VH-VL binders against SWR1-complex protein 7 (SWC7). Designs and how they scored, part 2

Target 1, 125 residues: SWR1-complex protein 7 (SWC7), of Kluyveromyces lactis (q6cpf9)
Amino acid sequence: MSTQNDSIALLLLQITLYHQQELAHADSSLSLDELLVEPIVDNTVVEKFTSHSMVQIYAPELAPLNIRSIKGLISDLFTNTNIQEPKNLITLANHYYSERLNYLQEEKIPELIQQMKDEYRKLAE

## First folded at step 5 (VH-VL; framework fv_enfortumab)

Design t04 (from s16 with heavy chain S53R)
Fold by ESMFold2-Fast, scan of step 5:
Structure t04 (fold): chain C 125 residues (1-125), chain A 125 residues (1-125), chain B 107 residues (1-107)
Amino acid sequence: as target 1 above (125 residues)
Amino acid sequence: EVQLVESGGGLVQPGGSLRLSCAASGFTFSSYSMNWVRQAPGKGLEWVSYISRSGDYIYYADSVKGRFTISRDNAKNSLSLQMNSLRDEDTAVYYCAREGYSSGWLHTYYGMDVWGQGTTVTVSS
Amino acid sequence: DIQMTQSPSSVSASVGDRVTITCRASQGIRSWLAWYQQKPGKAPKFLIYKASSLQSGVPSRFSGSGSGTDFTLTISSLQPEDFATYYCQQANSFPYTFGGGTKVEIK
């Protein structure tokens, strides 16, 4: 089950990272490094996350969440995850990606490792 | 083989319309942001429009805002540019180009790594 | 909009020469600068990203440097296949903007 929760956490972090990369790209005054520390959660992030099939199927209790609640989830992930400095959205997401990758490697499922890498390209949207 | 193929160019009178298409093959189209870039005869490159992987973020050059519409169909691996109210200054070769990203865990877009061969648009009376 | 100014507009060079092309942004763009090569009648070819990172398959004689507003593309020893027009492009913010191009032509 922790594997399922790690996948949901990774999904949220990737949606948030993608959104902030797009915002930094659109606004020359924004520093991507600074954006990676403080999550920007707006209706785009909420809509993408709560309507995602993984959330609908595996975490339906998260579907009715609003901006404030999603910001709280990300804050909780920062508080409850032991990551190395620098502490930012990338290093936080790397932790959850590593946990999932380690699980698949321990189960010796190389085919699923390749499938997972392909699927992450879709999850970021 | 990774390919982008443009079509739809031609001769059109000022005030007319054209629809350009770009067919993608050999890669996962839905994983890449796409651009339209044009080049007038004997002139330099001019960026025209951008569309994100999901289609949620769209940007235009000031010279085409309100006249051109970029869109994509990820199920058909196709990018489009609807051009209305065409002017003499829109005469150019139009290229579609994908934005490359690192193939690592976190995809960071860094430049237009694959380009089509271009399709010629001539606006003349 | 961020304006990209390339200099020179053209340069005449011989095989074996060191060629330097400069690109200046009207505002800070960090390291979000790409370089492209274009030969007559062809689509542009991606050379360098993030100001100094060489694209896979591009010869090591090409190098990029700079950050903020001032950038340079260097070809350390010009080869016959390098005669082309070179463009810088900022990817820091929308709208994306290209430099005016620098034509590297045979002396």
Scores: ipSAE 0.007, ipTM 0.632, lowest interface PAE 8.8, mean pLDDT 84

Design t06 (from s16 with light chain A91Y)
Fold by ESMFold2-Fast, scan of step 5:
Structure t06 (fold): chain C 125 residues (1-125), chain A 125 residues (1-125), chain B 107 residues (1-107)
Amino acid sequence: as target 1 above (125 residues)
Amino acid sequence: EVQLVESGGGLVQPGGSLRLSCAASGFTFSSYSMNWVRQAPGKGLEWVSYISSSGDYIYYADSVKGRFTISRDNAKNSLSLQMNSLRDEDTAVYYCAREGYSSGWLHTYYGMDVWGQGTTVTVSS
Amino acid sequence: DIQMTQSPSSVSASVGDRVTITCRASQGIRSWLAWYQQKPGKAPKFLIYKASSLQSGVPSRFSGSGSGTDFTLTISSLQPEDFATYYCQQYNSFPYTFGGGTKVEIK
């Protein structure tokens, strides 16, 4: 599912961004802007991502991945995502965030409206 | 409504211990890093401690290292500060503060956007 | 540790005045500076982050500028509700540090 894949991609990017933000915070010689050019994947990122409920439920094939494999996934997102802005972790994550919002706006809302109508029909019976 | 409420302050003798708590409501507590900040009577703000959203990254002011321990319980939406070997100079109002993020899903450097009302700690004989 | 020095320690001004508060870091902090407002007996309120970004809900008369080591908070037209102590805070590196505060007193 494209929508599920976008959600999982966003999850991975968010975990990676948060981790690099904490690393930059801990070391004043590191620039957050510079760190965002190259993803830093270590066991913290791998453990948080692979143990997440979204991965366990919707992408269990990703659960056994190691550092090298996760780096490969992020690299694939950089290669295959078409954005005009400078490619970094923030702009990449914002792309997937926008895709998720578009899904909720254009697909999810009609579904919720239909569900409400169905529940009303049950009350009328 | 986003809210933080501190408790656990009181009068204690030098060398004693106190445990402060901060109850969070109205937001996803597990998504935010948290801070303790104190203010001695008639003095300015002094940062005390930081804990990341996961609890994996923890930092302390030099004045409290080895004596204070910050912790969080994301399932209970609570932040704690265990204060040992208290000194007269620890007398202050203690605030818990949430470290905010940009308006998207990304957790970027932002600042302390939500504060509790504070709880008073008085260390005297 | 990074020391934050605020000046002046206190300023008295009339409604409508432009008030400028300065904050100097002992070493470079890029743009990782926040400004807070605190009224007597109350918790601090968040005003500005990343040196110049105004928090939503904060009046446009507040503005921040600077980068590196030298920063300013400006109130373009002081209002009665702006009577307060203002603090800068660096979040470039741990430990976080606050400036000593600037008391703004309405004449």
Scores: ipSAE 0.000, ipTM 0.582, lowest interface PAE 10.6, mean pLDDT 82

Design t07 (from s16 with light chain N92H F94W)
Fold by ESMFold2-Fast, scan of step 5:
Structure t07 (fold): chain C 125 residues (1-125), chain A 125 residues (1-125), chain B 107 residues (1-107)
Amino acid sequence: as target 1 above (125 residues)
Amino acid sequence: EVQLVESGGGLVQPGGSLRLSCAASGFTFSSYSMNWVRQAPGKGLEWVSYISSSGDYIYYADSVKGRFTISRDNAKNSLSLQMNSLRDEDTAVYYCAREGYSSGWLHTYYGMDVWGQGTTVTVSS
Amino acid sequence: DIQMTQSPSSVSASVGDRVTITCRASQGIRSWLAWYQQKPGKAPKFLIYKASSLQSGVPSRFSGSGSGTDFTLTISSLQPEDFATYYCQQAHSWPYTFGGGTKVEIK
């Protein structure tokens, strides 16, 4: 459980969602509503995600993944995210955004204060 | 104030090149797709090119494909159109125009709601 | 490419008149049609999106209707500032295409 994992999940969901919207706009035979539930993952999604600075810095083990592996990650998000709303890219993104926002507001600042106190304690001893 | 300002137009010989720029201000440039639209003297509007908010999806009118290149720099809030192998029929006022917006996690393709004043390109011997 | 045909090419009208402009797509575009107003020497102004939705700040005398292939822009009571050229534009598929324009001129 880490804030980095939530941020990476949100990044993957955002990249995937944006790609579905572009595909549905370019090809009228594709339904955005259906793609929100069963997204198309191609090299565009893979390259955008794996080359992203957040992945390079915080999750470099994800950088060499291929289409099959990225599809697996998205599938895992659908399976493992526990929400009451029907699952789709938007409701999953809302979940991870809310988790990240709550972490920053309630946990992150107290954690930074504690880290600072610990650092000064070590200097004093 | 939301505005777009074009520059780079001028007189050029057939076969020459010009680079048009569009400076955006007053809105989050990186959240909007952008278009170039031209209008020949006394004629109607002709769509030239589209670039998505990320820069990853690019489309061209058949008349300019292979000769024109659209690009954007989201850090500098700028849109560009590199025009090569210019022809007499490329003579027009060139407008940059903003399209779409973020609605939660989705971009909406409605139409071009903000336009620059245009920059004149004249291709003449 | 989707061809957009506007009719009439021009219309002469008086202040207070009801003006109707039509736009026909060569294939179905659902509701992905926008309308623009352009005055001489000026950039186009966005009027209507998604065939019938009026852009904020546009007077209520403007209205749009239609879906699929046949679309209409109506000005219910023409005002002096409405003399301009009007364009439809499909946003359904690439490449985007504009109609040829309809000039609304003083009778």
Scores: ipSAE 0.018, ipTM 0.608, lowest interface PAE 5.8, mean pLDDT 86

Design t09 (from s16 with light chain A91S Y96W)
Fold by ESMFold2-Fast, scan of step 5:
Structure t09 (fold): chain C 125 residues (1-125), chain A 125 residues (1-125), chain B 107 residues (1-107)
Amino acid sequence: as target 1 above (125 residues)
Amino acid sequence: EVQLVESGGGLVQPGGSLRLSCAASGFTFSSYSMNWVRQAPGKGLEWVSYISSSGDYIYYADSVKGRFTISRDNAKNSLSLQMNSLRDEDTAVYYCAREGYSSGWLHTYYGMDVWGQGTTVTVSS
Amino acid sequence: DIQMTQSPSSVSASVGDRVTITCRASQGIRSWLAWYQQKPGKAPKFLIYKASSLQSGVPSRFSGSGSGTDFTLTISSLQPEDFATYYCQQSNSFPWTFGGGTKVEIK
C-alpha cells in the first residue's frame, strides 16, 4: 500500500521532470533523454518543491533543504525504487502514481482519485 | 466551446505602447501554456512569446526581448502582452494560441491546437 | 536559433493531385515538428504534431513524415478546400521557429 511519502516522491519527480523538459527546450545542447536519467537540480526545482503546499503541510522537515539535499532525495528514488523498466524520471513517476492510485482504490476513496489526477498535473508545472 | 478572443490592437506611433489581451473560455486555462504568434502583412508566421501554465517559464523571440512582456492571470482566464518601444516591423496581426500537449507525465510541446481570431497592430506615423 | 526552410515557396496543383511539401531544419529537432494550414484572412489550423501524428478531425489524406532535419507533409489527393498556405514549426528548442510557408495554388 502507498504511504504519504509516495505522494511527496511523486511531487518531487513531477517538478523535476517538467523542469528538465523546460531546460531541454531552452538549450538545444541539452538532451532531454539524458536529463531524464541525470536531471539538473537547480534553485527552480528546490524553490518549487520546498514552497509547495504539500511539503509545507505534510513534510515540513523538507522545506529547508538545499540543492545538494534535493539531489540526494532524487538519487535515493533512483536507487530504492524497484521497477522492471529502465529507471528515468518518467518511469519512476509512473510507478509512484500507480502506487498512490492503488492505495486510494483499496481505501475506497474514489472522490480523491480524480482530484489527485487534476492536482498533480497542475502542481507539477 | 473552446475559444480564445484577442483584443487591444490598434494604430500606434513608433516608440509607443499597446497592451494586448486574450480571453480564454471553454477549457481549464490554468492547465495550458500559451503563445503569442504574429504575422506581418503578406508575410509568414513568427512566434513571439511563450508562457507556461504556472507562469514560471517565459520565453521571447530575439526581436522582441526587452520590449515585450507576456503575463497571465489564471483566476481571470486571461493572457496579456505588453508591447513597449514599438517599431514599424512590429506591424502584424497578433494571435494568441494554446499549446496542446500529450497525456501522461511529460508536458510535450507538440504545437498550438487552438488559436484566436487575431488582433491587428499597426505601427506607423 | 533553429532556421526552418520550406520548399517550394508555392506549388500549382489540381484537385486529385498528390502534393508534397518539404521542411528542413538547420539542426536536428528529432520529431518535434508541427504542421499548420492557413487560409487567407483566417487563423492557422493545427494539422500534424510530432512530425507524423494527425490531429483529431483532420482528414486522413494529410500525412507527415521525417525526423532529424528533413520533413515532408503530403496531401494524397488534393481537395478544393486544401488550397491554402502550409507552415512547419519546430518545438525542439526556444525560440520556436516557423518555416516561410508553402502556398498551394489552383492550376
Scores: ipSAE 0.016, ipTM 0.653, lowest interface PAE 5.8, mean pLDDT 86

Design t10 (from s16 with light chain N92D)
Fold by ESMFold2-Fast, scan of step 5:
Structure t10 (fold): chain C 125 residues (1-125), chain A 125 residues (1-125), chain B 107 residues (1-107)
Amino acid sequence: as target 1 above (125 residues)
Amino acid sequence: EVQLVESGGGLVQPGGSLRLSCAASGFTFSSYSMNWVRQAPGKGLEWVSYISSSGDYIYYADSVKGRFTISRDNAKNSLSLQMNSLRDEDTAVYYCAREGYSSGWLHTYYGMDVWGQGTTVTVSS
Amino acid sequence: DIQMTQSPSSVSASVGDRVTITCRASQGIRSWLAWYQQKPGKAPKFLIYKASSLQSGVPSRFSGSGSGTDFTLTISSLQPEDFATYYCQQADSFPYTFGGGTKVEIK
């Protein structure tokens, strides 16, 4: 399993999820349930993702991507992720979070488990 | 049952030293970050120190930095606080507290969910 | 350091009253605020995390709200067992800091 790619996928999904939650809160005409399956990707998502330290350090080739390209990455995650649950931003993010957590537990790397939990906890704003 | 038990408190002269211990039972100690929090007689709570689950990330309150050292022994399920150059203002009940989180990744947030009963430190001439 | 200012310092209320306690951070802490209850002679009890999430086992009469710098803990219908001092704590950055506490005295 590619731990780097899984971490970047999780980062993108979480940034996108929190942005959809903010959009639905700010605009009553937007349904969160609909946004969870067809998210709005705008400059806020692009800037948060491409400027993130994980992208700058581990995936610098993603830093120059635009809205269309980032939306393409999200679309690829919806198409290519195999899960039992209905696909939406929450179920996809849970899948990648579980994959990463299981990998770190199998490798017995408690420092990285704690770092992962702290990093993703603080993305919730 | 999940439990934390502090020990090592006592009466000490200004400039003296004490070592506090916290024994953990009923949970996987190595999976949680830990805190020391103190409370002076009749006063509020004051955070003292944090140590990550691995022991690699350590933080202190400015009032104790350079004098106190937090450490942990995951094999023995124990947390320690070495207190040097004690001052009258260090007189307090010292609590060890586990930093927990909610079980869902979307709701991950660390707060101090389990506390010991405290051990009393009195610094007096 | 982030300073946490809690108000009021004490409040006297009757059983069944709605009690509100406020907590203000000297800078933005997003939603990284916890609330604790401490009864005389006991260790603190964890009530709320991430400003508004109720810890399992805590009665539903407790609720938290707020984000950024201004936060509120509400007890919708005060019970005799709610006599205690309440503390807010920011977990946005180290060093962690607590508010000064609010003592709730039941008449």
Scores: ipSAE 0.000, ipTM 0.539, lowest interface PAE 11.0, mean pLDDT 84

Design t11 (from s16 with light chain W32Y)
Fold by ESMFold2-Fast, scan of step 5:
Structure t11 (fold): chain C 125 residues (1-125), chain A 125 residues (1-125), chain B 107 residues (1-107)
Amino acid sequence: as target 1 above (125 residues)
Amino acid sequence: EVQLVESGGGLVQPGGSLRLSCAASGFTFSSYSMNWVRQAPGKGLEWVSYISSSGDYIYYADSVKGRFTISRDNAKNSLSLQMNSLRDEDTAVYYCAREGYSSGWLHTYYGMDVWGQGTTVTVSS
Amino acid sequence: DIQMTQSPSSVSASVGDRVTITCRASQGIRSYLAWYQQKPGKAPKFLIYKASSLQSGVPSRFSGSGSGTDFTLTISSLQPEDFATYYCQQANSFPYTFGGGTKVEIK
């Protein structure tokens, strides 16, 4: 995938991951370990992802997608990402984070590396 | 049951070395970042080191940087802390602790939810 | 490094009392603050994350509030099992730092 596509994949995975954690916290009957491999995609995930500036600027064709389509994108990431670790939202997100960080380091743009770290940390708020 | 068990503590002379181990069970170890936290006799908690779920991101407290090395073996569900050039001020109970579901800046929960019982390190002549 | 200051260092209280512990960061940490409980001879227990989110299994008498630099942990009606030392910890940036602890002692 292009570096830009890796960033979009990471954004989707990160938004989904944080949402699963909030769901598991709110409902004690939900197991976070199960949600990490079979996430729940609802309007919160869709709205946060499709309204994000990266999607609006770099992937505007994704802005009108619904729950079914977004779930399909996540399923595609689980199927097509090649990693040695067992696949779950965290190991997939770590993969795309490392790809993006390696690209920025290779381009020797340290200010963008710091900006990237700050932006993803902000998503957890 | 989710559990962490430390081992490797003991009495050592200043300048000596010890290797601490932490065995994880009851959860997917490769999905969690891990921390070492210590507590000197009668004192508060002091964070020592962090390692991401993949092992790619590692951080140390300034007091141990260059002397301690954190590592993990996800295939064996094990965390290690190699301690070299030990000083009197390194005397403490050392805890391993699981942190959320995150790596690097992809922190989730932002807290250490499972702790081992600790292993005692005494640096004394 | 971010310094975490807890107040008070100790407090004497009775069962049924409301106990409030404060934690101040030397710079802004947004809501990346956790609270822990430690009983003598035991490992710390996770209570609260993201300043105000209660960990599963923690009694509802515990609550956290605050953002930025000023945070509080409140125990609304102290129980016998709550006599312990409490620690705050910032997770905004590395190195992670803990507060000095607040010992809640029986009066």
Scores: ipSAE 0.005, ipTM 0.564, lowest interface PAE 10.4, mean pLDDT 84

Design t14 (from s16 with light chain K50Y)
Fold by ESMFold2-Fast, scan of step 5:
Structure t14 (fold): chain C 125 residues (1-125), chain A 125 residues (1-125), chain B 107 residues (1-107)
Amino acid sequence: as target 1 above (125 residues)
Amino acid sequence: EVQLVESGGGLVQPGGSLRLSCAASGFTFSSYSMNWVRQAPGKGLEWVSYISSSGDYIYYADSVKGRFTISRDNAKNSLSLQMNSLRDEDTAVYYCAREGYSSGWLHTYYGMDVWGQGTTVTVSS
Amino acid sequence: DIQMTQSPSSVSASVGDRVTITCRASQGIRSWLAWYQQKPGKAPKFLIYYASSLQSGVPSRFSGSGSGTDFTLTISSLQPEDFATYYCQQANSFPYTFGGGTKVEIK
């Protein structure tokens, strides 16, 4: 299982982040600050992640994962990612975004940088 | 505190050269893309150049291509702009600006979130 | 290159007024638009990113809206410290381009 692939990690973190945002917006009893460190993983997160083209093409071993497994992947990212800032979905996503941009820049693949920016913008919308 | 400080501006004759420097402090300089933006007296903002965090991707405004060279030294936390074949229309205040790349708060953003105070370049005979 | 057209070029307003500034891109930029405030003799200040997201520390009377080609910056109740020039900037593609600026002047 390739849960530490930067692109897949970023995809999972972004999908989870935007879902927490929607949950906090819909239900005022939910604290976004708490959700950023202990996210709610439900079938919406699982379906969006496992059906995504990046997972289907580049990490098909992750396609059959359930809620418990996806929670485990997110927990692994919180445990294994080394950053100086307090760990939450935003700071982790920023770390993987930066790592992926640096990789693409150093490999000199400018069209993929534009694709990356476009793909993650769509997750925010 | 997060700061950018420009230097190297001055009076130069048409056809001359100047090298501008921008000193960064209070943040991890090597993690951010940088921009040069200028403003002619009484005029609006004009973007001049961009350099990626690694230095591998560089872009210029059409008005300065072939005359200006942007560079960075991540070990010294510094950004430079080498300006050759200067023209009267290059007269402006030159700002260095850091580009944001995070999913800070709830959305991914790109914007110039930290600016220097500017350094004045006057091209006159 | 993407051209950014800003209107009006200037507006005269009084404290408490609602001020609306528009920015139009010559082609689609999605939501990759930032807004800046510049006071005389000072460097620009980052206000808004991703068309509508307010930068930390910016007063809630500022808001942004729009997507694609048409964008708006609104100041709901103008304060004395808001008299400044405002610029939009597209970050969709290189070269980056700024609007011509809108000067918000004392009436």
Scores: ipSAE 0.000, ipTM 0.543, lowest interface PAE 12.4, mean pLDDT 84

Design v01 (from s16 with heavy chain Y57W, light chain S93R)
Fold by ESMFold2-Fast, scan of step 5:
Structure v01 (fold): chain C 125 residues (1-125), chain A 125 residues (1-125), chain B 107 residues (1-107)
Amino acid sequence: as target 1 above (125 residues)
Amino acid sequence: EVQLVESGGGLVQPGGSLRLSCAASGFTFSSYSMNWVRQAPGKGLEWVSYISSSGDWIYYADSVKGRFTISRDNAKNSLSLQMNSLRDEDTAVYYCAREGYSSGWLHTYYGMDVWGQGTTVTVSS
Amino acid sequence: DIQMTQSPSSVSASVGDRVTITCRASQGIRSWLAWYQQKPGKAPKFLIYKASSLQSGVPSRFSGSGSGTDFTLTISSLQPEDFATYYCQQANRFPYTFGGGTKVEIK
């Protein structure tokens, strides 16, 4: 996958992770550890992802995707990404974040590294 | 210089209302979730309310639910707490606090790293 | 709600002492625990996040450990500026809850 596709994958995983963290915080009966294994994709995730400026500008073909299609994308990321156990949303997203950061560091583009960190920080809260 | 400044505290009778404000400066307010935390005279810290960076996710302590309303205006870099049906037990110093930020990773601090000086609310008959 | 219990409620210590404060959660909170320092008349100061990660600018004599339900804050060599009240806070689930605080007093 290209570095741009890695950035879009990371965006999807961060939006999903943030959403599931909020669900776990709202409902004390839900285990965050269990939620991180099986991604929950609902209209909130779909709307936040497909309306995001990164998707609108760099991957507009993803804008019309529905819940089923986005679940399929996340499932494909779990299947096709070789990461060490445990396989969950955090370890999967960390893989894509590390790949993106390594690329930018090798190219020695400090401004883009800072920009990436700032953009993803906005999604983490 | 990163800072938070609270205002709006004062003396009020039981059953009355007050509106607290928190003015943020020196950082991108819209990128951070915010909290209200209070401390009664001679007592420990008690969490009151949370609002996410977007304003979409809001949570309250059981003791204030239904009486207090948290809100934010990202264009004006301000946080508010509308307090209705005030009780003697609401007497405290009220702090606004910025919560965490992604260090460029998926993990946030899960902690309140910048605090205002506090504003005093006294509810007495 | 998750209840946070700190012990001791107060401790008297001398400059140079090792001080240990414990914090226990009524249910598992993984590593989502923060520590704060509060001096009289001042707002709390953020010390530690995710149980053991030291906030930038906080002296290395402060350290945190633990996971799940049992957590510890250690000050390896107490300094005059460290006399304060310390609070733990869980961020695993809403509502957020603080421990009752531990006051570190000069002996």
Scores: ipSAE 0.006, ipTM 0.559, lowest interface PAE 11.2, mean pLDDT 82

Design v03 (from s16 with heavy chain S31D)
Fold by ESMFold2-Fast, scan of step 5:
Structure v03 (fold): chain C 125 residues (1-125), chain A 125 residues (1-125), chain B 107 residues (1-107)
Amino acid sequence: as target 1 above (125 residues)
Amino acid sequence: EVQLVESGGGLVQPGGSLRLSCAASGFTFSDYSMNWVRQAPGKGLEWVSYISSSGDYIYYADSVKGRFTISRDNAKNSLSLQMNSLRDEDTAVYYCAREGYSSGWLHTYYGMDVWGQGTTVTVSS
Amino acid sequence: DIQMTQSPSSVSASVGDRVTITCRASQGIRSWLAWYQQKPGKAPKFLIYKASSLQSGVPSRFSGSGSGTDFTLTISSLQPEDFATYYCQQANSFPYTFGGGTKVEIK
């Protein structure tokens, strides 16, 4: 996958992961382990993703997406990865992060690597 | 020096409004979730509100829902609590408190490690 | 909402005593419990997180234990600076809730 596609995929996965953590924290009836495999996508995920500066700059065509469309994108990410560990949001996020960093290192784009690290740190909070 | 300083407390009549502020210094404010906690005279601690590091996740105690609004300005390193429709039972010392996250993709909430000195709110006719 | 019940509400103790404070949750909170110390006129001080993990800088005479619904804070050998009110707080789910506090007083 291209750097742009990997960045957008990682952004969506991190936003979704963080949202699952908050949902599990807010509602004791929700299991984080289950949410990591079958995430809940609501308007918070949609709004946070579609309004993000990276989406606005690199993928503005994604701005009109709704809950159903975002669920479709997440499903595609689960389906289209060849990872050996159990598939869940954490393993997917780590996969896309590692692939993107490998690509950026090979292309020798250190400024973009730093920008992504800063952005990912903020999203993971 | 890591520090939180509250301001904005005072005497107000029932039904009135006050806005509390909390100024953060000595740490990266945008990396931490924040809480408001209050304590009525001679009573115990009561949690009031939470806001995530990004500002995207907000929660309130049942006693203040619909009346209080928590917000933050990460560019100004400040936290706010807008208090409307104040009641006698809102009389308390109000503390802002920082809540830390563990590093990595999974956030774990690990308690309120830094507290301000408090600001006094008295609701009295 | 999860109710947090602390016992006792107060305890009289002497320097060198072992003090035990109990906190009970109305439903399971796993290990998401913090302990705080508060002295009169001061903001609370963070002592313990995740039921048993001691915050950096807190003396080793403080320890926490428990999981699920039943939790204990122990001060193994009470010092003069330990006379204070202690609070437990669950961080398992919103709304966050505190126990009613336990005042450790001079005998």
Scores: ipSAE 0.016, ipTM 0.625, lowest interface PAE 6.6, mean pLDDT 85

